# Ledger of designs, part 8: miniprotein binders against q9ydz1

Target 1, 329 residues: q9ydz1
Amino acid sequence: MVQGLPGEFEDYLYRVIASLYRYAERLVVVDYPSSPTRRSIDLIVSLPGSRVVLIKAIYDASLISKKEVEELSAVANSLGVSAVIIAERMGREDLLTGVVYDRYGVNMVNLETFENFVSGREEVYVTRYKDIYTVSISSEKLREKRLEKGLSLGHLAYMLKTSRKSIYEYERGVMSPSVEKAEKLVDILGEEILEPIDILTSPRKPVSKRDFDKPEEALVGEKLLELGFKVSHAKRTVVDLVAGRSGEEGVGSRIMIVVKRSREGRERMMSRIMKGVKMGSILSSSLYAVVNREEKSLIKDIDYTKTIVKDVREFINDVSRGRVEENEE
Short names: E, the ipSAE of ESMFold2; O, the ipSAE of OpenDDE; V2, 0.75 times the mean of E and O plus 0.25 times the DockQ between their complexes.

## First folded at step 3 (miniprotein)

Design e6
Fold by ESMFold2-Fast, scan of step 3:
Structure e6 (fold): chain B 329 residues (1-329), chain A 95 residues (1-95)
Amino acid sequence: as target 1 above (329 residues)
Amino acid sequence: SPEELREAIRLIKEAIRIVKEAFRLERQGRLEEAMEKYEEAVEILEEVLEELEKVLPRIDSEEERKKVEKVIEILERFIEWYLELVERLEKKLGE
């Protein structure tokens, strides 16, 4: 890859990796597919407090489309983990430090904002959606401080040069004030009304991807759905299916599945399986290779201690009986 | 002036009409729409109140000045009442 200029993909990815190593307990680099603009996930990190985050890292977020972001979101939602995009630009727009941007329901921040948040140096309060900047307010604290100061909805609305309905909507948590209105609110009621944003959250309005390419993917996916798993199909990462569910007493199950892709040879399938082992470890997920009789000859040399090799029938029977195995370090 | 007082009373009557519509909406369980109407009425009354307060010191007639002072007092009372109704609706919507 070409290096030397800020924003070159390899240079930026390694800058992000260097930052994440400082704060992460564990880090896995997802280098499949090889083209960075076609990957949905670049990094997986485990942060203090058992927080696992799927990360898409790219200097200019305009170089990835809705397809990459939707898959990032779907995989995170199905596995019950967080997702974030780390970028410096969106086309001609530079991302501002201290601002969380929305990219198809996934939080997007620049590297400085991510470092400041994770290190505890600075909280984030500002969200940008389309062309507007809004400030995160605690609706409960806003109402509490308004009443404590003896102010009616109308009195506060008059001071802010806004409607009573707007104040009421702020106090219901269905509307957030602009930066200008928030500044006035803080002047009147104090900083306690501000609510810090958790940038490492689950994607908003996530949709599971169930656009299966193969009958065996559909059979496996439908069975997992029947058993109460959230399931997503993946085309832009190491694995073909991801599934997760909450267990009784808080014990959850995560499953990742590799299936032979169209025109895929042994070398590429084995490479995906080996990379899947690393992903399974950091995600505490079982990794399955679901193969037919002809395909078993392609993977006969696989490390079976790390990957569970089954045909469709064997897989369905195992999951139906609650016999899901997890990869161990 | 008599014309300014007449116009103020006309706007007060309009605000009362809007409040009656808010009462109807509230009876139908349309609480957010009722709240919007109360806000509209208060906005009208606050504008009238501000304008009357500006002209009060320029009124030469003691009789007319006292009439305007009474209108201001009535406006303040209606504004407080409508704000109380808005607060009550806020509490009901919060449940």
Scores: ipSAE 0.000, ipTM 0.204, lowest interface PAE 15.2, mean pLDDT 81

Design e7
Fold by ESMFold2-Fast, scan of step 3:
Parts: sequence; structure tokens; C-alpha cells
Structure e7 (fold): chain B 329 residues (1-329), chain A 95 residues (1-95)
Amino acid sequence: as target 1 above (329 residues)
Amino acid sequence: SPEELREAIRLIYEAIRIVYEAFRLERQGRLEEAMEKYEEAVEILEEVLEELEKVLPRIDSEEERKKVEKVIERLEELIERYLEFVERLEKKLGE
């Protein structure tokens, strides 16, 4: 057996980065924490059409747990951005090109599928949820084409070797056909019944992480929740809290917060703040460093034009008065 | 230039694709073919490294120069690593 090749995970991430540089308007590499299997987010990209996407890139998706994916999902949901996992395998199974897989409510595709989708070269029509492959169809076009050909629900059902109820449910959008049934539908009604899948959607089952590690995180997070923000705590990325709120006429507020982690050196905190500046820029998010009096003296050399430094009390006072600044660098 | 950097990234991408093929071949026990693919990837990366080294002194921006220097450092690490893979496969094939 040949397993555990040196550098395999680093090489795959770099391959994904190289691909994304071709298609992304902006790209930020999230290299914290240093271990790829412990990171919830590897890349943030801005694609044409003002689409911001959080990306987890890993060759074998079985090597990340529910913890990493739930944090990816929670962060994306709180910030109001899309999330996707790019992978080649799920344990013993290779991911098929042209198929969208489900991983804890987050869309997962192989790199070739992602490239084909963002380049407009090939659309995606097939989803795999658990062990079931289904084809995305337009319920409206299905009904239109069935009626155009003079077919009753029963007649089409007979031709497909399925029930009248199944055709009815396809036309209501309640059920999607199997690959076999979809091929027959296309043969009878034409390919116009197929509906392309947007692989870059919000997570289907987002969980807001409100299990705060520190009293400072709890105080800040609870205040943001009271003010109508969606808030998630993070342990597996650069920042400790993320928050988002819909604004008037679609102008929302996004806030990211860094606090000192347990047993963390000040140099590591400074590194996370610097990385957070890059994340804030691509996400159009304010970046706050919420620090106590002792910690404030240790980060005095920070770029205050890109990071808002407050203690807990100052932060709560500012956010309560609607003083939220977006970092637009 | 932006065009030269984009071409470098394209070639790096091609080298990584070849390394991916080498990983698959090695997993299948096709060690000679895997070795040939690692060698091919190294050749591409060495060409990219040479081009970036030629461009580096022409970069006026200190920030941009530091970014290119980090890419060069990473390329040197990747080349050394893939040459180590070649050496390991040579030893296995020699046994």
C-alpha cells in the first residue's frame, strides 16, 4: 500500500489556489491554524457578480470532521456569504465531475466541477444526498413540454415506468428524478427541462455557534445578538467571532472580532490580526481587536486604520450606538 | 508583469496537475511512471523558478517583490520535495 505521501495536502491546496487565481477577482489565503485538517476555511474568493465564497479545500473530505464543516457553515451564514468544499475524495469514494455532494449541509464538488462551473464551460445538474443521485429539473418547463406534446400525467408516467404521483411531484418541485428517469424525460421532452444548479449557495443547515469559550466572547456575542446580528463563535480560523446584520436597502453590516485565545502568545495574536485584516478587506467587514488593558499595550504597533482596537466596554458602547465601521481597504 | 505572473501561475498549475497524476500512479503501484511524472513536474517548476528570478529585479514595488520572493522560496521547497520523491522511488525500484 502507498498511503500518506509527504506534502499531499499542501500540494492539493496549492493546486486549488492556482486554479482560483484564474477566475477570482480577489483571493485571500487563510493559513490559520497551520494544520489543514484543523482549518474550517482555507480560501476566500470574490467572483464576478459580487459573489463572495468561503472555501474549504482538502484532497480527502473524510479527513475533516463535522466540527470544521459546521464552523465553515456558521461563519458563512453569519456573514451572509456562500460556502463550498472542494475535494477529490470522500474516504474510498472519488468525487464524480458534474456532481454536487452534501457534506453536513455544505455543497461539496471536485476541482474540475468548480472550474467548469465558474468558467461557464459546463453547468451542474446532478446532486448526491447521502446515497441518492438526482437530477435538477425545471418544474415549469417539465409541465410546459409535457402539455406541448399532448401527454397526460398518466401517459408520461407509463413511458417512464413510474407513478402518476411521481410526475406530479416532479412538476411541483417536491421531488427530483433519478439519473435514469431524467435521461428518459430528456429523450421525450428535450433538454430544456434541465435546471442548472448554483453550487455556490448558502449552507442548507447552518448552525450558529454560540458556545463561547471566554466571558469576553459571551458578553460581546450576546450584545450583538440583542442588536439583531447573526453571531457565530470560531475556533478553527483567524477570528474568534463573526457577526452580520441585514441593513436598509441591502446594505448590511459585517463584524469580525479577534480576542486573545487561551495560552496564546502575543505574537500569534498579532499574526491573526494581520490575517484578519486581509479577510476583512475581501468580506467588506469591520475588524475589531477586543483586548484588556494589559493586552492593549502589547498590540500598540498595529495598523489602526485597518483594525479597531477596543476593550469590551468600549465595544459594547460603540455597537449599541450604531457605530459600526466597514473596513474597505 | 501581471502577464508574466499569470503565465507562471499557469505553469505551476500544470506541474501540480502532473504531481496529482504521480500520486495516483504511486497509489496504483506504478512506481516507474510515477517517478517520470515527478521528474516532469520538477522540470516545469525549475523553468518557472528561472523566469521569476529574471523578473524579480524589475519589480519596483517592495510589497510586490516580497510576494514574488515568497513564491520563489515555495517553488524551491517544492522542487526539493519532488526530487526527494524521485530519490525514494529510485531506491524502491533498485531493490
Scores: ipSAE 0.000, ipTM 0.148, lowest interface PAE 21.7, mean pLDDT 80

Design e8
Fold by ESMFold2-Fast, scan of step 3:
Structure e8 (fold): chain B 329 residues (1-329), chain A 95 residues (1-95)
Amino acid sequence: as target 1 above (329 residues)
Amino acid sequence: SPEELREAIREIIEAILEVFEAFLLERQGRLEEAMEKYEEAVEILEEVLEELEKVLPRIDSEEERKKVEKVIERLEEAIEKYLEAVERLEKKLGE
C-alpha cells in the first residue's frame, strides 16, 4: 500500500533537474538505489562559487524516513558540502514558498523557494520548526536600532504586545520572533533587522554515521578517523564510506569508498563503482574500491574508470604512509 | 520506538513491491532489470533484519520477542528465496 508509483517520483525529479540546469555549473543524477524512497541523495550540483550541494528531491517528504535524511546529512558533513531537501508537501501539509522547514535537522524547501534563493530573486527569512513559524533577525542590529530610537526593552515589548523577556531573548539570539511580531518589529525599527537564511546549510549539526555494516568498513573507517578525517558510513547511496579532511588554505581531501556489500554480486558492485566515478568527479573526490583478495576476481577491468583498487591491508598501509591519492581537478 | 516499527513495516512492503515488479519484468523478458529488482529487495530485507536483531534484546515481553524472532526467520527465508532468483537470472544472462 505504498502511496505513489515510481514514475511519479521521476516526474518531480525531472522538474527539479530542469530548474537546476538554469543555475548549476555541473549536475549529477544519483540513480542508486533504484527505489526513490530508499535513496538518501538524488542529485549533486555544483553552483557558482564552488558550492557543492547534495539534494534529496521528492514530492512528498513524508515518504522518506529519518534513515535517508540522516545519511544525506552525514555524507554532506563528512565531505564538507551542503545538503537540502526539495519537496512540495509533507503529508497533509503543502510547503509554503519563502519558508525553510526542518526535516530531521536538514533544511527543506519547495522548488520555488530554492529557485528564488539560488537565482538571487528573493531572500528567505522564515523558518518553520515543528508547528512554529519564526523570522530570522540580526540580534545585533535589533539591539542597535532599538537603542538608536531611544526605546527601552519595556517600551518595545509594550509596542509588540509581548514581554520584556521576549525582547531580551530576541536580542540574545536565543529566540526568534513569530511572523506577526517580526512584521511589527520591521514597522518600528526598519528592514535592516532582518537576516537572510542560507538554505544550503542544515539547521542543526549533522551526526556522523559510524554504524559500519562490515569489518572491512570498520577497519578502513576507523583508520581514516585516526588520521583526522570525518567519516560516514552509507548504505542508501552508491558508496559505502565517505571521508573528508580540511586542508591548509581551504583545500581539503575527499575520499569515497566502495566495499562489497553482503551477498552482493559482481554486476551490482561494478554498477556502483561506475556510478561512483560520476559522483567522484563532481565532488572532486578520490574513489577507492576496497576488496579482499577473493573479491579482486569480481572486478575484471576498472582501470578505465580511474578507481583505485586496494585490499584492506594495502589501503591502511598507503594512508598510514601519507600515500592517499586525491582528485587533482 | 513507534517510528522504528513504522519504518520496518514500510521497508518490508517496499521489498514486496520490488519482488512483484521483478516478477513482472521477468515475464516480459527483461531479465537484467528483474535481477536488479530482486537484488534491491534482498538489500532492503537485510537492512530490516539488522534493525530487528538490534531491537530483539531490548524487548521485555517474551510473547513479543517470539513474534519478532518468527519475523526474522521469515525474512531470512525470503532473502534466500530471492537470492536463488538472482542466481537463476544470472545464469540465464550468462553471468
Scores: ipSAE 0.000, ipTM 0.199, lowest interface PAE 22.2, mean pLDDT 81

Design f1
Fold by ESMFold2-Fast, scan of step 3:
Structure f1 (fold): chain B 329 residues (1-329), chain A 89 residues (1-89)
Amino acid sequence: as target 1 above (329 residues)
Amino acid sequence: MKTVKIRFTGDSLEAFERALEQILDEARSLGAEVTYEVKGDTLEITIEGVDPKVKLKLLERAMELAEKFGLDVEIRVDGKRIFYVEKED
């Protein structure tokens, strides 16, 4: 029981929403599935510069597992968008402002760091990987400034109380200095050697989940893979499949698919479709509902301009003929 | 269950009417009880007995409507301010 008090998940989510709304051009709340610790994505935001970010927001990141983070990563990778985790602590450790943490290849920051970054108020330079804090530097600028000051690798190493090899590795970009060494480097060479970290990047260890649960998912997924899409199966968010491919000198195509889940009633599937419409809009993604023929006749009160309803055969036939339709706004 | 209070501030009665209509439709479709009042440049909407999931949808909708109609928005849950935005000129 760490940070699982009644209402705490909602109170933190509201705080994150309030902060993000000020900077976001668009924001969508993903409230499915209902349990915040089983949900891979809580928010989707569109930021200036056409940057779309999938966000997991949870006060204590220790309450989510590799399963949630890997799905967040897989969905972001397949759709070609960024992912970030916003949290205040990791178990008994509080996240420090100005530090980017690594969680299974996804950047994790506290809310203050996120606000400072997106507002342009403060750049981020410090990364924590495992138990080590390092400072992001420009290897090229480091070398240029060292040479401008007339310092050899050995002289700079002596001043930093480190090895000549360490300076060489910094200048090669294969090693980053500790905070203490970086402070000394800045004192000697100037702050121009610092390289700001883009916290809103794609996951560093991209994952694609192709562990399909149903024949329908496998058939649809395999066809999209054949057509050059990156495809991931999802079970901890609104949609069941996500797919994306890069366009030449332009924005690529994105597809999201809802498939009826086992023991799922009509009302639950309709709810997921409606939530998928909101996700599709902010992601500029086509949304498909893949159903059998009988179920198609039972789907009512859907905005068909925003949802494309197909059975498996119709979907495969349309996509194989290059007739992937974009969502209407 | 919590009480949600949404306050819109602006200079257009038509914007208030449109925002109110959308919030009322959303809240009623979700089974929530709603009261409201208009005083000068402010529209205050009170929603009582709201489940957490319903609350999130209503907050999202209120934020969307404030953006769409150029309104300032303040949201309180059980008297605590959780959101406040003033629209830029």
Scores: ipSAE 0.000, ipTM 0.386, lowest interface PAE 13.6, mean pLDDT 80

Design g1
Fold by ESMFold2-Fast, scan of step 3:
Parts: structure tokens; sequence; C-alpha cells
Structure g1 (fold): chain B 329 residues (1-329), chain A 101 residues (1-101)
């Protein structure tokens, strides 16, 4: 037991791993930091079609705070990948199968919903926000089918026992119908009005946040921002900074950076670098390790595929000159 | 016992991330007490952490021989096989783990 005894959190994580393995081309376990409630990312999976997903897996999502979820979202957004929370409960409430929940702007589903979605067995149409369940519809198809049937906004509203304004707002995509109203809409206009939810959509939150703990992180982050990267600071995972940008031919570039943390021993930093290499491989990301001169000498003979090892001064000079390397080999 | 003292030392080295030293100490614990399941398990986890997947698989198989009902070990074997490119082998071990847990 490398970092403690098996427990409730580890048991659920292993259950999730077993289920996801059936659909994943590659799976990486992120076991740093060791505390599940402090860790922002538990798993990274690569699905067919090069779709990469950052996963937070926890049985009861009430046990994680906004800080963990915001970091998951920020890292995913900077790298241009998807993020999802897989959980079975939120405090005293069980998550329903077939429903997407919102947790601080990140999609949250139970394991069965995730499996049904990625396997293609069952599409997801229902979102829960607070105590309200709504059904995802295509605003354009709703309007098209209403006009095809010769129905006015008022006539359709009457049939649904709702307001004309509600139908108008459904057709504008600013409001979604309840389950009961959606069933009536399908009965009148056909199931073609339903729009499946892509639970693996990349987070859309703005990430250009200058929230760096150390001057070195701030300098590196600012320079990457100047070069057109989206940059996120991380404290609850293996790496300290992540950056990504879109390429001209649709091929983006991704960079992850490991910096020695306060009171961190050399061996622990090496462990984080090794874990970062695994993350870099599944994310098609270059990994920079920023170390002091003595640490660079120690790790020079270690074959870290896709890892670029720099001392602090060398890395700052390279970044200042605009010499940011992607994995060229 | 000497074996338990070596195991505790090895576990402390693991917590410090001193993986090469942990291997040596855990191997000594195993030489003294070859039925010490926790020592075999932690040795397997060190090899897993080092990316020495064939060594990890060998040690996890020994853990299974001593403790056949451990679903965690089956999951770890499956993950190691997946990383090695043995997709069918990994699937079988994950299936076995689900049946037990």
Amino acid sequence: as target 1 above (329 residues)
Amino acid sequence: SDAEELYEQGFELLEEGKFDEAVKVLEEAIKIAPDHVDAWYNLAMVYFELGRLEDALREFQIVLSLEPGNPEVLFNIGYALLEMGDTEGAKEYYRRAEELG
C-alpha cells in the first residue's frame, strides 16, 4: 500500500477504472496529491477518435470543494480537452442515471450514465440545475417542426398549458422545457426536436488568470500568455502549470510544467516528473521540468520521453526569447 | 520482528519517494518473511510506480497466490497489462476484479 490503506475513496476509484477500461484506448491514474478530496484530477482517459477526458472520480461529490472543480475545469480548458466528474451521490441525494448535473460549471454524471454515453447505448437529454429537471431540445428544429405543422406560438403554448413567452424562449435557446412539457412537445412535433447532450464538451470558462504563487511561475505564465497560450496554474495535481494553443491546421500544442514545490524533496519531485511524463503521453503534451543545477545533474540520465529538463535560469531565458518547444521528436 | 522492522523502514522510504532504496529494504523483508503479503504488495507498487511493469506483474501474481480475493491487486494487474499493450489480458483481470468486488 504505497500511500496508505485501501478505503472508500480508493474502492470507488478502482470501480470507475474497471468500467472505463472497456471503452478507453489508454487510461492514466493521477494519484497525486494522495488526498482524494484535495486532488482535482483522478483519471485521464483517451477514447477512440483521440478524445481525451480529465476525470474527477469521487463517490460523494459534496466532499470536494469549488477549488478542486475550478482547477479541473481550468486545466481542461487550457489543454483543450474534456472534463467530467463521475460520482454516485451529492450529500444526501443519489445521482439519477440519464441526468447531467452541474457542479461549479463542470458536467457531473453517475458511472452508469457515463458508460451508457461512451458506449452509445443511451444518449443523455436531461439536465438538473438545483431542484429543476430540464430536457435538451434543438431550438432550430423546434421552430421548424412547429411551422411545418402550421402551429402559432400561441396555439402550441395552449396545447402545452404554458405561456407564449415560454415557447418563444425555447425557440431562442434561452430556456429548456421540463420533462413533462418536453414529452408533450415530442407527442406534437416528433422526437427530432430532442438534442442529445455531449457530456464530454470542453469547459468554456475563461482561464487567463494571473494567479501564480511564485515569481518564476508568474514570469513563465505571462510569457506563455504573450505567445498565445491559454495558461492555468495548478496546485491540486502532478503539474504546476499547463498551457495550450490552437494550431493553424487544427493541430494544437500543449505544454505542462513541473516546478519544485516548497519543502519538496528531490525524490518526490522526480516522482511527480515521472507521473507528468505519463500525463504528457496521453495528452500529447510536452513536459518541462524546472529544476536547480544539482537536480538537473541527478536526472540527466533518466529517459523521460517528451520531457525537457531546464534549470530555472535557462528556462526563463528560453521563454523570454520566445523559444518554447513542442515535442519535436 | 526483523522482517516487520524492514517492512516499516521500506514503507517509510516509499512515503519519501525513495523508490530504489525501498526496493532493497522490501526485498530483505521478503527474504526473511516470504509470506508477508504487505511487503510483496508494496514491492509491486514500487515497480508499478517506476514503470517496471513486468516486475510489478510478477510481484502482484505472488500477492494473488497469498491473497486470492484482493480486487485491488486484480485492478493493478489489469492496468499494468493495459500499459504494456495487452488489451485482452487487462479486460480479463478487470472482469475478475468486478466479480469479487
Scores: ipSAE 0.000, ipTM 0.250, lowest interface PAE 17.4, mean pLDDT 78

Design g10 (at its last look DockQ between E and O 0.01; V2 from the best seeds 0.00; counts 0 for: pae E 18.9 > 1.5, SAP 79.421 > 70, placed apart)
Fold by ESMFold2, look of step 4:
Structure g10 (fold): chain B 329 residues (1-329), chain A 101 residues (1-101)
Amino acid sequence: as target 1 above (329 residues)
Amino acid sequence: SDAEELEEQGDELLREGKFDEAVKVLEEAIKIAPDHVDAWYNLAEVYFELGRLEDALREFQIVLSLEPGNPEVLFNIGYALLEMGDYEGALEYYWRALELG
């Protein structure tokens, strides 16, 4: 082992960064809040083909709370991007390479699995479901190949040592076979029945988080909702609100908001704004700093080409007329 | 040479986890031979183990000046920056290290 490496949390994040930089077109580290066990997003990665992924990277996934995963899921859904958890274990159990796990509706894989997937070296077919491992199959191809071989449901069930109902359920897409049953199915019917898993799907149980902490957040958030944006209040990342609206033939508008608090010191405010600029750049999102009118000059002392400073009234007027300024470089 | 023997003693102390003793021996080695790359490298590692990140970074920079384009040193600079919370700086050095070999 390499001597003097940092602690488990920063060391693992570094390993994930080192692994992914070769495949990512862009990569942004989200290091706020400073505690890895208390932030919802660690990385944002842009992969070839304009696929943007929000990543939570933590060695032991048992340390992730439901609130962290729900925020990750809500932010991803609001912005119209993917989310994934990269971890090596869950409590005392190691995550297996080539297996997709679920954590509160978000896909979870180990680093090797993710790297093999994004590099194109290996497809992923296995999911852990209710403490057993199942294989993803195409229900349509299964039925097609069974009929080509002249096999009845009963005959195939006999060969697999399972019930006719199980074969019927596989062909309806209601149930997935165990690894053992899937191996027998492939031996009989061929590999064409296998269905690759897309690790980078949208979260399965997305929520819109609307528990706003401050009046200005509530006003801004509710107005964006009225205008058709999906909106999430984020408590465990660098920005306070994220919002997105899909275009019919492409990615719609994305807005990220840092809300200046009346008691927040300048240093903390500027730190969040600077980190928000980095997050916004990879998401092709406008970053707004929403402050009271009397405090707008505090923002003008900084050189941010991608930060738009508004009070609440100005912001609402701007978005109501469809005027969103996005920096280009 | 005396500097090489002191460096070897310092390396052994580092492996044994005797960091304070390693610092003393390695500093004496570099006083005798200020261009002794391995002595500087081991001193940087000892400072890293002691949590003296600013000192470790300075010593790795000296190693880099003596061996320009050393990918291992670039990696170590990046790792020190990561520990100091400069993630973008760390990644820049890591990418440079991988480009070289």
Scores: ipSAE 0.000, ipTM 0.141, lowest interface PAE 18.9, mean pLDDT 79
Fold by ESMFold2-Fast, scan of step 3:
Structure g10 (fold): chain B 329 residues (1-329), chain A 101 residues (1-101)
Amino acid sequence: as target 1 above (329 residues)
Amino acid sequence: SDAEELEEQGDELLREGKFDEAVKVLEEAIKIAPDHVDAWYNLAEVYFELGRLEDALREFQIVLSLEPGNPEVLFNIGYALLEMGDYEGALEYYWRALELG
């Protein structure tokens, strides 16, 4: 009977959470900031196979702006993890099950498509971009099967009522067939030509800007960039900076940083640090609170075993020596 | 003050994205009161939004000369220098902003 907009957003988020608990090994709810349309990340899940995914969950994706999606993209790219938007609508259009949509370079699917994919019930083959539906195919298998059948480019083109150039470009991976042409290709060459889409990929167009709000953010961010980390500034989630660097064995080094925000009181900063501890755990990330001497007195009651408290100079010294682990005390 | 009213009009025009009108109003404010720091600051912000980084930096330096040691101005100068590719200059101003904030 609650009719507030936050209640409606929370109802959908709850549906997504309930569904994800069937498949996720771990799940963290990111409930900061409190406004769903201003929040870049709603959920972080760990799926079987050590796959970590940042999730934006909103019933109508038209209610979030490019800024929220770009931050989701940038954070995921910096940490070397996957990102996806789970939604049911885009303004006046309902999202179709089995179709991957593009929202500012991030994959967007409805909840049913996400469940079918992660459960292994149904693969995804169809992508939608600007009202055009295309089917994912293996260019190599398409060519192999065409040659096995003794078909020339011209013969296959004739059967599909298309040009030799179109078949050639399908086989080069430059062009994907429409649903109609893909159905005919499967009828002729078999379903082996279809290539399942991995909906849990890294964002295609990550936006990174050195758009820092404070000297503390700029100095620590620039140092991390100098040391080869990918760095993202965040304004629409729990932490202020996110950094990641791939190891030689594919094991990443991840750092998250909390800095006091403008006009932020002790209670809000402490809340962000505590939420950051939960995020750090699922992301296998170190959590730093970068504070000056005056600000350190505001957070003296934190759990120092879960949060590394440093000023800017101490932080720079620590990361320069390769110390990216949690403080012992 | 007439200069303060013009500065407030310039700030509102800046927020509306009416950059050419904002420049004219802010220049008039500066002409009436050349030591009105807020008018110089708003003019620097207009140039920065327009991508006119050298003009923005020049105006921010005037703000710094009128109001030495403002951490926000020092940070903005650092940001402008970073966008212009002066990495070492940007870091120097960021450290100055940190020491004073």
Scores: ipSAE 0.281, ipTM 0.677, lowest interface PAE 4.5, mean pLDDT 85
Fold by OpenDDE base, look of step 4:
Structure g10 (fold): chain B 329 residues (1-329), chain A 101 residues (1-101)
Amino acid sequence: as target 1 above (329 residues)
Amino acid sequence: SDAEELEEQGDELLREGKFDEAVKVLEEAIKIAPDHVDAWYNLAEVYFELGRLEDALREFQIVLSLEPGNPEVLFNIGYALLEMGDYEGALEYYWRALELG
């Protein structure tokens, strides 16, 4: 009798943590906001090969809002890292092992599929969009093997009972075959045409508009945009802004910003800063705390060696002078 | 404006998961300001969360008409089409979104 751990939700996050701890180089739990159903990010994991991934972990993915997924995706895109949803169910339907689902433009898999992927035990070839399953194939290998067999586009299309256009679209990588068509292609051309899906290559949603909630966030965000950073606003995590820029030498700068809210108490701000420092450590990101000039004295006493406390004007001036402290760690 | 205030209320209701209330408030915002892009966008999002994909698609098309080439809107249309089983349509909009992004 495996005693059911008390809350299904808390239990599942712990299950995911326990699983990923075996494969992760580093793992950070993002426990803000306190409600799991209001968090865009639950985990940040560093995987072998310097792959950092933002993870939303939820037992039932029907409970994830579009806005949470969009924030997860936007934050990941701005930081130049991957995002994934790990879930067991979508409402009444269990997620199948070996299938990559799309949830609002982010790859979603069950825990077993993710474990198999990160451990290299099993490759994943099947994607599901709603009720349609498609198989990932190498467009190059498809063409190569077709030509090796001496088959024209028309002949292969005839064998598959499909159009020449469909075969051409497969070979261009603009369309993936259905499971049924992929099985026939494999039967004719061999399994070498299959291309494993990299679960960490989620479809990139374009970074949404300059939707900054506060004047201070807008000023900071606009200045970072002017300097060529990708910037995302975050409402459902520890930080309020994230920014990333690819460097000339491939070393990208990452910035996370906590903006003090007018009604936010010192203790709450401190809690966010401390949690932000943990996030920054795994992301190799600088953490800025942006406060009003009057509030700067309230935070200065914090010997947080890893947090740069600025007022909005100081921040804008420092960033404008190229003094983005790139954490060269 | 009254429309902006209603849109902000609608966005907050959407964030709270109060979808039916969000629809009402956003529809009122649109009634006051039919060219309010954010109200249409948020209404489309609410319909999407409600599983009303045809309605979501329609409202996103309105947003796209007001903001031609908005890659976020193109992506959302593509996703709505994908959710409706229109894969060809979805791919077209995703490609358009990626070309503009």
Scores: ipSAE 0.000, ipTM 0.210, lowest interface PAE 12.5, mean pLDDT 83
ESMFold2 (binder alone), look of step 4: mean pLDDT 87; pTM 0.835

